# VH-VL binders against Uncharacterized protein AF_1118: the designs that were tried, part 9

Target 1, 158 residues: Uncharacterized protein AF_1118, of Archaeoglobus fulgidus (o29147)
Amino acid sequence: EDFSMDAEQLAVVLLKNTISNLEMSNKFVEILDNSGSDSVYQNLWGVIYGALAVMAVNNEVTTALLDEVSKSQELSSKVGDAINSLGENSTVVFGDVNGSKGLTLILRKESEVLQNGSYPYSDNETLSEAYARVVAEFTSRSVDFIVKLFSKIDEAWV

## First folded at step 1 (VH-VL)

Design R14 (framework fv_rolinsatamab)
Fold by ESMFold2-Fast, scan of step 1:
Structure R14 (fold): chain C 158 residues (1-158), chain A 121 residues (1-121), chain B 107 residues (1-107)
Amino acid sequence: as target 1 above (158 residues)
Amino acid sequence: EVQLVQSGAEVKKPGSSVKVSCKASGYTFTSYWMHWVRQAPGQGLEWIGEIDPSDSYTNYNQKFKDRATLTVDKSTSTAYMELSSLRSEDTAVYYCARLYYDFWSGYFDYWGQGTLVTVSS
Amino acid sequence: DIQMTQSPSSVSASVGDRVTITCKASQGISSWVAWYQQKPGKSPKLLIYAASSLQSGVPSRFSDSGSGTDFTLTISSLQPEDFATYFCQQANSFPYTFGGGTKVEIK
């Protein structure tokens, strides 16, 4: 179960496999910056920055990349509910835990949904349990969304 | 074109288990939650549970939690519902259905053709 | 569990009639309601979602309204292919629940 731990592990794997040079790292920062105050990316910033800090300690990424990510995080505004349009008919939609709206991530291309994740309140959960799960799964889903974005970017740049 | 194709009808004895399959095609299998819903002959729809094919995370209707097991096989884009300890009142058509979900709505945009499970003594 | 109370359970109507089906949630579900049509021996088919959003390919004679606890599905001019059973569904919280269904039958 432990969704928070799984999200951090996945972020580390993603960064090790995807960010191999300054060109790719700049593109990654650009994607995150384009999200503005998006609550999903505020939560994702913590996971990504933590993963990059661990990688920097192990000399697996440059301190320049860590500095750029840190600068982008400083531009992030307060966490809130938001609708964010993210390239190629992509939409990230946020709900709140109240009323069981949860988070939906919708990535579309043309008429097809490339990703759809939903986290409504479960009848078998307390409110605090639902909140912890939703936050952890927001992070996990956001990492999966980034993986799909990098796949498309890699295709365009190869 | 999105298509959900379910396994064929089953006849089971009380106390046994049944496993129904749902093969998805025409979309990215891991991008949508798969749900299971049943309908007893001449009656309404009853939600059993959901599974996220990307990580196998499940949520169940408490009524079925102790008897239903939802799984997926990503390599074949197939979802499975297993129901154990069958009783005569479990006789129903079982459907798999794909959930589309956004901040303001949630709905089943595509359904399998249904699998009739008959439990008879 | 959120109970979805659907009325009427059946309605006899003629081609060209306006048919209204009501669905009431036992607690607030915002606009997290969807409507389905089911013909005998067939799977349910999505008609409408999110209070007035019509699914692609569904005729404009189908409409819905409501938010919170009270929802309606309206067929403005009943056609022969519309004789079927209709269900509402909430996706606000688990377990997802459906109305009992309304059978629209020919007079």
Scores: ipSAE 0.000, ipTM 0.479, lowest interface PAE 16.5, mean pLDDT 66

Design R15 (framework fv_rolinsatamab)
Fold by ESMFold2-Fast, scan of step 1:
Order: sequence, then structure tokens, then C-alpha cells
Structure R15 (fold): chain C 158 residues (1-158), chain A 123 residues (1-123), chain B 107 residues (1-107)
Amino acid sequence: as target 1 above (158 residues)
Amino acid sequence: EVQLVQSGAEVKKPGSSVKVSCKASGYTFTSYWMHWVRQAPGQGLEWIGEIDPSDSYTNYNQKFKDRATLTVDKSTSTAYMELSSLRSEDTAVYYCARVSPEFLQYLTGFDYWGQGTLVTVSS
Amino acid sequence: DIQMTQSPSSVSASVGDRVTITCKASQGISSWVAWYQQKPGKSPKLLIYAASSLQSGVPSRFSDSGSGTDFTLTISSLQPEDFATYFCQQANSFPYTFGGGTKVEIK
């Protein structure tokens, strides 16, 4: 899955990086300095996808980044491709959610469904805006799962 | 299925050069950076450099900058590492490795590795 | 260059044991560390990358912790297939550097 990120990996990234925006910025600059020409989009693809997810959870100015992505046909297309490529690890489906257009996001671990969510999607929202909102809501619901995971690690230490 | 298949073992004399190949399959070759890493017998891993197959842009570990040359052949989906002015200290297993397309793996981890190529430098 | 100092060089353990491997960076690397497993005659295999993200297919008994300069890989309950050499790697800055490795041996 080119440029895909499963929901469990996403939740871990979002939680651990909620206080580390500087790390993301520094890594972004490093990649830009070292990535080359058309490979810049390749290198930035993962960073932009992850940054969108991190910013959505941290309640940063996610709309500004999504607006920038939406203005680029190429980057917007790649965001859409990533959503569609989540496959068995995570699934995002456009469709009819209880009589309304919406997104269904499913969190998987192996063959087990850990969580799922269905979220209305409006013509008033861009694809990127709908994605950011859905990811933020889904990840917020998954925070307890991640907190419990960290609690288990802490118990193993002491 | 993603695979990286490397060329066979080499025995070289001090002062010569070696060129190791890494043939990629199962993914779009030009979409992922290729890295080269070596491991001397009983030692840890040492990063040599990286190449972007889409435009042949390279970054090198300064230790190898004057001796290592990374190249690609897009038509055959093959990456190459050439190391010149070989010394006995260059005896090692050389690996090619791909960076993951997933967010943090793309930035920090090598998700697929070649099987390794043993280069022995002796006289 | 950032130096990665890994300890211990080897550890003897039994199936079911908790194994801890440490890695210290010579300067701050935030959370940009990855962990690899290598079995004799085989290539390294990615286990964990930054932010304690498990590579797909890696068992949940593997975890890591730490930030800044001090990092730890933990195997909560050692299994027969876990006897191998483990390496840490920093990816905060070029050149990327690796720890010296820790061999996990059967008692």
C-alpha cells in the first residue's frame, strides 16, 4: 500500500507527536533539503499525510494545510489515493450512511475490527476537510485505547 | 510481492573496485529511495548513502563520499553501489534497503532489505 | 555524527523472560529511532520505528520507549523465535547511524 497508513499506526503517531510539532517541522525541512526534484512529492507525500493526521488531532490550524493541499491538484489526488489505499488495515468508504453521503472508517488489527465509525460528508466540505474531521473524531475515540496501551508499558517497567 | 535481489559474493584485491547490484520487483521502482548499508563481520550496521531512482539524486555518508558511487538503471529497476580504492577494512556484507512508503517508516525505517552481498578484500 | 551506544552486547535469557535492550544517542534525536531484528545469515528486519510504531506483522510483545537520548527496546515475554541480534538506528540527521547490536542468547 503506497502511501497508506493503518489506523493503529496513525493513532500512535498522533498521540506521541501531539507535543512534538517541532520534530515534524525539522524532519519536513530535512526532507526538503535532501529529496531532489519529482521525488520531493514522493518524500513529502508521507509527511503531508501524517502531518494532516497530527494537526487534526492537535487542533492546530489544520484547515490552512488542507486548503494548501486542495489547491494542488497533484497533492489533493495523492491524499485521495491514500484514503482509498488503506485496504484491510483501515478502510475508508464513500457512500450512503443512514440515508446521507458519508465516510466509513474502520480500525483493524490483523483480522480483528477494533473500532469503526461512520461520519456524514457534506458537499460544503472538501474531501480534505471531511478526511481531517473524520480522522480527528476517530482518533479522539481511540485515545483511550492508546492510553491503555501506554499504561501496560508503564506497568511492565515498574 | 516486494523483492530486492542482490548480486553474488565478490573477492577483490586491495586498491580495486567492486560494483554490487540490487534488482527491485513488486513495486514502482522510481517511487522509493534506495539505501545502501554495510555490516563488517561481527560488527554493527553502517549507512553508506541513498539514491532517488527518479532523478539519480544522491546523499552520501561523508566517510564514503570520495569512494562510493550510487547509480540506478530505471529500465531494469536495478540499483548499483560501486566502492573504489578497496581496503581490507571494506570486507563486509553490503545490503540495499528500501524506505517504507508509510509515514514514519518512510522517514525512519527500512522496510525491505536485499539478501546481502559479501565482499571480501584480501590479497 | 551521532553515535548510538547500545547495551548490553549480549544477554542470556529463557523463554518467557522480559528482555530489555538500551540505546543511547550522543545528542538529542527526539523520537527518531528504529529497531531491527537480525537472525544469523539473514538481513535485518524492521520491528519498530519512531513513536513506538510497530511494523506490520510484528508481535505486540515488542515495544520501545524513550525520547531525546535514551531509548529502550522491550520484549515482554521472550519466545523461541526471538533469539537474534537487535539493532537501534537514529534517523534524526545524516548520516544515519546504528547501535553496535545486542545478541539475545538462550540460557
Scores: ipSAE 0.000, ipTM 0.471, lowest interface PAE 15.3, mean pLDDT 66

Design R16 (framework fv_rolinsatamab)
Fold by ESMFold2-Fast, scan of step 1:
Structure R16 (fold): chain C 158 residues (1-158), chain A 123 residues (1-123), chain B 107 residues (1-107)
Amino acid sequence: as target 1 above (158 residues)
Amino acid sequence: EVQLVQSGAEVKKPGSSVKVSCKASGYTFTSYYMHWVRQAPGQGLEWIGEINPSGGSTNYNQKFKDRATLTVDKSTSTAYMELSSLRSEDTAVYYCARDFPLYSGYDWGFDYWGQGTLVTVSS
Amino acid sequence: DIQMTQSPSSVSASVGDRVTITCKASQGISSYVAWYQQKPGKSPKLLIYAASSLQSGVPSRFSDSGSGTDFTLTISSLQPEDFATYFCQQYDSWPYTFGGGTKVEIK
């Protein structure tokens, strides 16, 4: 569907708004904190995992990701659609598998920090700086992936 | 000072279940992942799974997925590992271990470990 | 699953010796490798993470090198407290896997 077709764009826009805007960051935390609604949590992470699955070049990484998200029909659907949408160009768009895997794990950990409310959120810069620090940690290992990811974020914001 | 203190040794019959505890102190319990690793006598280390204490989300080694259950009690800063349908080959020392902070990024070494709990499965 | 092959399984050494332990991954793991020290009857202790980062409080005689599939732990000048078993671990993908261990024993 249109929703699944836009998984990559939606995830990029979500990440861009989350790291650049305190209001969106607070809304993101609010949504995750309402963990009594299983569907709200799954919808948000479905979009992010869908986009990241498309970035995986290594079948083992993709299989592991699908195994973890397959417990949710919605997440499974979004991941499948995202892979199908960009399968032929995923390596060109997002770089190598090591970068894709690392970012998936970091986004998972960061989202749980946001859900817990333990992240300081002093201002807009705090969240943006945290993501920049995470990205910088991958610079020496997955430069191509990071460059392409930033290009896509910039493109989505324009 | 960071400490992980585990429950005492257990002797179990084949087919039964065991529940090991790991009490954390000296840090914010909900800010770090907790992992479970086992080691059969004289053998190497085997990863069982991980849990995020904040939300309770878990990831398991497929080998243990149908038998292992990881849980936490945030009010007591205690993590639990339950292993069901015990077999003789489950005889091992079971460890809990802390991962780096959730926001530490890509460095995921296990920086603190519990003292271990010996589980012996014999008929 | 990623297999971690560690060698040698044991090495006999004297105080002051240089000890080298090798770890090979069955596929590329970039620098997602950690090294642990385990003394008899005790829990593993983190020595090195991310293939090259020395854990706080760990002596500088411990170092690691390598990336991709081949990794090496080096103890430049063995001390009495270094007689232990050493394990490598990959954390590139689930399940996390460990090498078989290398026992460093007194000569």
Scores: ipSAE 0.000, ipTM 0.487, lowest interface PAE 15.3, mean pLDDT 66

Design R17 (from R16, 13 letters changed; framework fv_rolinsatamab)
Fold by ESMFold2-Fast, scan of step 1:
Structure R17 (fold): chain C 158 residues (1-158), chain A 123 residues (1-123), chain B 107 residues (1-107)
Amino acid sequence: as target 1 above (158 residues)
Amino acid sequence: EVQLVQSGAEVKKPGSSVKVSCKASGYTFTSYYMHWVRQAPGQGLEWIGEINPSGGSTNYNQKFKDRATLTVDKSTSTAYMELSSLRSEDTAVYYCAREIYGFWSGYDYMDVWGQGTLVTVSS
Amino acid sequence: DIQMTQSPSSVSASVGDRVTITCKASQGISSYVAWYQQKPGKSPKLLIYAASSLQSGVPSRFSDSGSGTDFTLTISSLQPEDFATYFCQQYDSWPYTFGGGTKVEIK
């Protein structure tokens, strides 16, 4: 009934990796699919599906949620794009780059030039260690970021 | 220039309420959370709560939840903190502070602070 | 609640000295720590956020190191204007909590 309230609840569940039922997944899809072409809602999709990609890589996303995402061609494509963006030295692709809403979170060796949205990745830190640290930090902050974003959407849309 | 200007000092009796104001200027008031923090004389800082001026949503330190009320008036870019059932230990300087934010920098740290409002509770 | 234990409570130092102040969280807070400077009769001033990011306009002699539970604020060469009380703050979890403060005094 309250869009921001429903969206906040679903976002927290997704980001905390506590998704455990099909109804949550279906409600998530319904809310996002009903947003239309509004740019704020499109940015929200990017953030949420970025978080889902991280959870999927960690084998933390439920089979039921992945099945529901696959039923939506657009959602499947968004999640697929996010997962496919993960690479050897850039293992997470979520964040702001050059002020745009194209979210990309990049790991960089400490000897490389730091780019907007890049996290230092030292020679003494393995890729797995860097990934775990950045994922934990990103996940923690994404909860607050998405809650605030949902509040903005609620005010602008209704 | 970003500024937060608070109301003047107050002297209150135990059991009464106080309402402190914080007038914001130099930025978009609804784009940043506002925090309230207090400091007893010679003591450390204690977080009271936060408010999102856009939606009016609040989050409180449990210690103050039953006595503190945070509100905003968007038309005047003013935030308010009301504290009820005052006790002598509520004597403190009360600050409003703007939360700075960014996806990469995170949230919940305060970049601009009001000058503080001394609230004295005495019988 | 996350408890922030700050030490020492006071330190006596001379201009040019290296000063270190420590802050320990009762549980892991990643890099979600900020440092503030407060002079008598004035509001706190943000120095450092996200454990290592220097606030605009803050001199480079201020730095933070640490992650997880243990954090250290360093003033590499103390200046006269640096005599103040310093506070750490965790912003990982509600309620946000501050350290007890460290007063940097003239020796």
Scores: ipSAE 0.000, ipTM 0.501, lowest interface PAE 11.2, mean pLDDT 68

Design R18 (framework fv_rolinsatamab)
Fold by ESMFold2-Fast, scan of step 1:
Structure R18 (fold): chain C 158 residues (1-158), chain A 124 residues (1-124), chain B 107 residues (1-107)
Amino acid sequence: as target 1 above (158 residues)
Amino acid sequence: EVQLVQSGAEVKKPGSSVKVSCKASGYTFTSYYMHWVRQAPGQGLEWIGEINPSGGSTNYNQKFKDRATLTVDKSTSTAYMELSSLRSEDTAVYYCARGLEYYDILTGSPFDYWGQGTLVTVSS
Amino acid sequence: DIQMTQSPSSVSASVGDRVTITCKASQGISSYVAWYQQKPGKSPKLLIYAASSLQSGVPSRFSDSGSGTDFTLTISSLQPEDFATYFCQQYDSWPYTFGGGTKVEIK
């Protein structure tokens, strides 16, 4: 399924909440608007998954993302369809937007797919342990993650 | 166990094309990037490109992008590399290799399992 | 493109020796470096990734040190099965690039 437009909306919300530099945020949005067929933006859904995992430990950013998703029935449906397309066991559970719950990612070994890559589980690792490890890794690498994202985008400007 | 089995050796004339196959088994084919790397006789390793078998998205080394085409057939868990406009300097062993995902999805990964290699000889 | 410069091109060593191989990136690659072992007529085998993570099943005598631009593969006590060619690789940026290789030969 083509999720190009709805993935862009998610990416915009993500960037506005993770990057305190308005100029950089605006440049990324402009690049997304103008690069529909550029191969550098293939696997954008994988980037969104990675950003989502980083944000799972930040309640304010998670709440803002969930608020945006909840306001679009189309976006919520597309996100659900994309997750289902990863496999029979793949699930992403969005917490209550108006409650104290945040986003919960539930990953299964058979569905550990991020569109720009995948990650193996450790020997004898449980689902909860794998999830905690992924969240901790993205959290510890959040600065490098953002820097790398902009470096990749800079390489592909126009 | 993870296995990547490649097609047999090929001898090609300059200007022709070659298509090498790589059949994967022992893991979920769509969960890992597939990479293609070549090695000229007695030389080092050179990355050609990568493909995500789930969506079919590709990234190429700019040196090869005008001549290389990476594809997959999910129904047979097989990856393909086609190289066109062959030159004598394209004589090399061509490998497929599975990407090992580290947790930084923006930087790529090293290659944890490799095919046995396919020798492509370009001679006039 | 990021150039990976590997040295030496060859080294002669005896069983039990400590062997070091260096790899220099033309720009910062953080820890996104991997090391491979290749024996004659065989495919490369992943030894180390992320500059410090030993691949499952690889003996502890193999280690890497370094960050940024300078990396060193160390074999603390060379074994008969370690005579091979070793390659470094950066996976920080496209295109992924490899060092020229270091052949570890019997002295």
Scores: ipSAE 0.000, ipTM 0.493, lowest interface PAE 13.7, mean pLDDT 67

Design R19 (from R16 with heavy chain F100W P101Y L102Y Y103D G105S Y106G D107F W108L G109Y; framework fv_rolinsatamab)
Fold by ESMFold2-Fast, scan of step 1:
Structure R19 (fold): chain C 158 residues (1-158), chain A 123 residues (1-123), chain B 107 residues (1-107)
Amino acid sequence: as target 1 above (158 residues)
Amino acid sequence: EVQLVQSGAEVKKPGSSVKVSCKASGYTFTSYYMHWVRQAPGQGLEWIGEINPSGGSTNYNQKFKDRATLTVDKSTSTAYMELSSLRSEDTAVYYCARDWYYDSSGFLYFDYWGQGTLVTVSS
Amino acid sequence: DIQMTQSPSSVSASVGDRVTITCKASQGISSYVAWYQQKPGKSPKLLIYAASSLQSGVPSRFSDSGSGTDFTLTISSLQPEDFATYFCQQYDSWPYTFGGGTKVEIK
């Protein structure tokens, strides 16, 4: 089984499914520290794909982005469960970033934009290629990096 | 293209405050964190803090937390760093730098820097 | 705070030489290291981030290696425009810290 995901996109999905910001970060750290395996990442990949599918149904993400992501949906059986757990507190938008093709993540609380994240990449690089490029780096990342990203997101709530 | 343009050099007395500006252009100001870094003459780089222009959230190096204040003006796409209670050892070039918060690589880095503002603290 | 120890402080080199700069973290930082180039009177410029990720427009002669505590920046064939000071930076934890810099000087 292959898997591919972005730690930042994971943070967005987890925030949509939890109420406790720092406790959520601590629980995520506990799960990764105790597992640290591909199986955990594979399950989270299904949740991320499910989030994108919900956004696409609500016209919050482009068909192109969903199609690119669907090419990696070996965990499609988990999509239903992931979709059922999601709220509409964040958005993934495929589009132009700094004059280049890119991906934008928007976190919201009752329509207030709390955080924006942008993923610019070259016109010769597809979203699928960008994801593949970060797979090895993401897999090698420490639990501390993900906690740090969650801390930055939590700060945006203040 | 992306540009960060900082205010001009300042000469200050010990005990006073300085406020440096950094005007951003060529990108969506609220989509990237802004950091402040200083470099004393002949010394290395020292991180002061970061601000999220979207929400105004800040995080500071503890060394500067009681003296540094980071703010933004979204209407002009300008970031500000104010440093109070100046000492002679605060003489340095101060830089603003942009951070790709949710870069596809997932790592923090400063991809664009301002030209720097020399702040001289002398009696 | 995580201390970044960079060596050498300076190196004299000729065009065409292979130049290696090392950076050691006081504790494990995985691959959370970025490398910057600074020319006299100019701001730092990002070269490499997150192990092996070259910033757009940076020549392929620049490469890095390492993980954990020991990191290396290599310039495979030094060019005239590469004479500058180079800095490593960790972003594993706050506060972010930089190495002391390595000045690459003409021989």
Scores: ipSAE 0.000, ipTM 0.474, lowest interface PAE 14.3, mean pLDDT 65

Design R2 (from R1 with heavy chain H35S E50G T100E P101S Y102W G103Y D104S Y105G W106S D107Y S108Y Y109H; framework fv_rolinsatamab)
Fold by ESMFold2-Fast, scan of step 1:
Formats: C-alpha cells, structure tokens, sequence
Structure R2 (fold): chain C 158 residues (1-158), chain A 123 residues (1-123), chain B 107 residues (1-107)
C-alpha cells in the first residue's frame, strides 16, 4: 500500500491541531483507539495523551476530546497512565516539567496535599475552591509545557 | 477520613422522580469518579452509572440511561442521582461509591460507600 | 454486558474452616475484579481490588486468586465476624457488573 507519512508523524500532526479543531480531535481518538497494543504507538501515545489530559482544565476542545475518551474504560485507563507517566519521566524525556507533575499529584492526592500544607492553602477556602485555585496555577504552567512539547515534536518531525 | 453522606429515605408514587444526594468530605471530589449502585430487597447489586467530574461526563448502564441523570456540584462536593418514571421494581437501597479506577495508574475501586438511601415506590 | 456468575449461593461453615467462593466472567476482565463483604443492614465493604490487592485494614485471611475469567475468594480460617454476604464485581468495562452473591453462614 502507498502511504506517504508514517503513523508517528500522522499522530503528531493530528495532535498539534486538536486544540483548535474538534474534527481533528475526534480523528486522533479514533486512530489511537484502533492502534491497539502496538508498543511503539503506545509509548508515543501515552506521553501525548498525558499532555492533552493536563490541558483538560484549560481548553474546551481538549475537554471534549477527553469526554469522548471517558466513554471507554480502556481509553480512560490509557489516559490515566499517560498523566502518571508525564509526572514520572517528563524530566528525563522533555526536561524539568514540575507543573505537569504537580498537576498529576494534585489530581490523585489533592486532599492530602492541600490539607497537609504542601501547597498554599487558606483556612477560609473550601476544598473545592483551593483545588480550583491550585489547578488554575498549574494549568498555566502546563500550557507552557504543552507548547514546548509541540515545538520539540515539530522540530523532530520536519 | 473520607466520608460519603447520602440524603434520607423517600417514598414515591409510580411515574414520579426521585433525586438522591451524596455529599463527599475528607477527600478530593474532582479527581475521583462517583458511581451509583442499587440493591433491591433481598437481591444483589446493580450498577446504575458513574460520573467523572474532571471530564464532566457520565456513563450509564443501558438499562437506566433513559431514566437516570447523574450530576455533580463541585462547589458543595455533592453528587446527585435522579431516576425518573419510577416503577415498583425500582424499590431499592441506592448507594453512592467512590471510584478512582477511571485510569489504570490507580486500581482503587469502590473504596468508600455512602450509607445508602432507601427509595420505596408504591401506589 | 459481561456476566459475573458466582457460586455457591450459600455456604455453612464452622469457625476455623477454609471457605472458597468462585466467580466466573463471561469475557476476559484481566485483573479488574473486586470483592466486597456486606453485613445485614450495612453498605458493602471493599475487601480486595485488582484481583489480588488486599484493602488496607482487611485481615490477611482474605485472598483472591485467578485472572482472565476465573476468580476465587478464599477465607483461610473463618472467624465469627466473617458471617456476611460476599460479592464479586468486574470493573474492566462498562457497565460494571456484580456476581449474585454468596451468603456465608456459621454452622
């Protein structure tokens, strides 16, 4: 068969356009869902899904993409793995990504983190208000990470 | 320290609706999914659906999808289950349960349950 | 939907006995199975998740073995406080489904 672009390059192009294009977001989910257990795709894909999941609190398009993912237990599990992998190996793979790791930690343990005083926490805030404030702070840092990630992908794939 | 506290028992007429609340405390509301499970008297457990607040999405058991509506109020850390078009066979104890297994980085599943809300549907 | 078939429906045993309860899924569910204990008038309590991981605070006499489609809950030495109904559940795919339950009665 005649295919002018390998699957990794296609995934990068689709992901790069997902932030501003719901059609491309849906196409990206379709491709990832159908890639199954291919380990090369799973490795690339885990990191990319993690980046999208971190942006869920910031962008309605990525939120819509993750909404579709949540309808599948298998895809939700893969997104969760990707979020965790960003926190664990982003320092090795893409440099220091403290914002993304912090967001991953807050999503899993924010009651422990906030109540233990690991983050600035006001005694006059409800837990939901404190969580929203911390997430908003980390979202701005995560956008920076996503921009850097896309820039690196662009550089590698041209 | 995580607690799920549900609203009190209700008696409803056939054809009406019921809305049960589940208030979470001591944990992170937005990072966990909340599921709803019912148990008819002397019978087993049946999953109604679950809501994942971070995505803003609810997933339903097909048996209930036309009648059940799951919502959350993040500001009050409260989840709601509304069931419409009630029938006598909907008489059951309804439970909320916390679920973190929506991603494979966590295998935690229904680790905390509400005390249950008895809904009786009778003419 | 994935059907969870649980057996037996009831068992009578003496303190100190080994009790086994089996659960069979109609499709592969990997390790996404949980076991619950329910006492009369109470909500279910998580005992085991991810097929073999014991919930914090649960006595070590409870264990699960199995993978894929066939799972077994074992109580190695039954105690008086273990009188209860036990349920298995798959959480591999939606909708989540439960076994029919096994009532453990002390002789």
Amino acid sequence: as target 1 above (158 residues)
Amino acid sequence: EVQLVQSGAEVKKPGSSVKVSCKASGGTFSSYAMSWVRQAPGQGLEWIGGIIPIFGTANYNQKFKDRATLTVDKSTSTAYMELSSLRSEDTAVYYCARDESWYSGSYYHFDYWGQGTLVTVSS
Amino acid sequence: DIQMTQSPSSVSASVGDRVTITCKASQGISSYVAWYQQKPGKSPKLLIYAASTLQSGVPSRFSDSGSGTDFTLTISSLQPEDFATYFCQQYNSYPYTFGGGTKVEIK
Scores: ipSAE 0.000, ipTM 0.494, lowest interface PAE 14.7, mean pLDDT 66

Design R20 (framework fv_rolinsatamab)
Fold by ESMFold2-Fast, scan of step 1:
Structure R20 (fold): chain C 158 residues (1-158), chain A 125 residues (1-125), chain B 107 residues (1-107)
Amino acid sequence: as target 1 above (158 residues)
Amino acid sequence: EVQLVQSGAEVKKPGSSVKVSCKASGYTFTSYYMHWVRQAPGQGLEWIGEINPSGGSTNYNQKFKDRATLTVDKSTSTAYMELSSLRSEDTAVYYCARETYPWLGELYPYYMDVWGQGTLVTVSS
Amino acid sequence: DIQMTQSPSSVSASVGDRVTITCKASQGISSYVAWYQQKPGKSPKLLIYAASSLQSGVPSRFSDSGSGTDFTLTISSLQPEDFATYFCQQYDSWPYTFGGGTKVEIK
């Protein structure tokens, strides 16, 4: 499934407004323009986390910066909007396996699984707390993944 | 040729600390996460943690979080694992390992494609 | 933590034999499993990732099957260089965990 053009344009606007380094922002836009429809950069998740990753790269990727990004109310809201806009493409499943509690977060595009993560649910956590932690961890890992990918792409550009 | 070369064997007393190095060559050091894994003699593999060499962000196995510190020196393309408050049960071969390259068909490649030769750390009185 | 249980712990085999090693996760991990080969005194070497993708340079006699909780590594026709210990690893969630290992030794 393709995501809406409105959501894509909103993500591009967010990227341009958030990134202080115009050169890096232009590289990301160029990647989106040249990517096929099957590229991770063409889905809403990829565009949103691409924007976060470019911001992190421009301002130096640190644990503190990633924590601030994941705690940002506006960015957290945009991530939430992205999940909601995917509709059937995202699910969170609560399970108990052999006395161990866990959450599974699955993102899909049609029949494809884009992301799958299983997260231990501690005895002291409520479901809401576990969900918030899973979303924050997913956001942090998505940013790290995109940062690694952009670093590799940058090596190929001359 | 991609290589990870680790520092030599260490013999330490209980309560001391050890710092193992892992020098990377043949690839862009900051483009790949570095993992640390240990193996007690005759036993299986145990994940200690990971570090992003670009930003220095870390993620630890809770079992080691209070004692392990992962760092990098980008100027020398070297990763370090420091383990404090050593116990006899910390006797093991310690490995650094590079996380495989991410691609569009695999969003989170968390497995290790290149491994160092290992560093034996012996903790005895 | 996700527990990875391998069986058998050891298997005695001859060149040309078909060898199967199983790995069971304590909870669903989809296809996020990798397999490593380790020879005595050497570091582990990646064989298979994503429960089916063969690492570049690894012989086609190695294959994996399974999803969810049950995974199987198969060596279709064992060669002399295949005598080693094999480990599975889940990378679905933190902390990443390994199976206990299966030693494939000469009969």
Scores: ipSAE 0.000, ipTM 0.483, lowest interface PAE 13.3, mean pLDDT 66

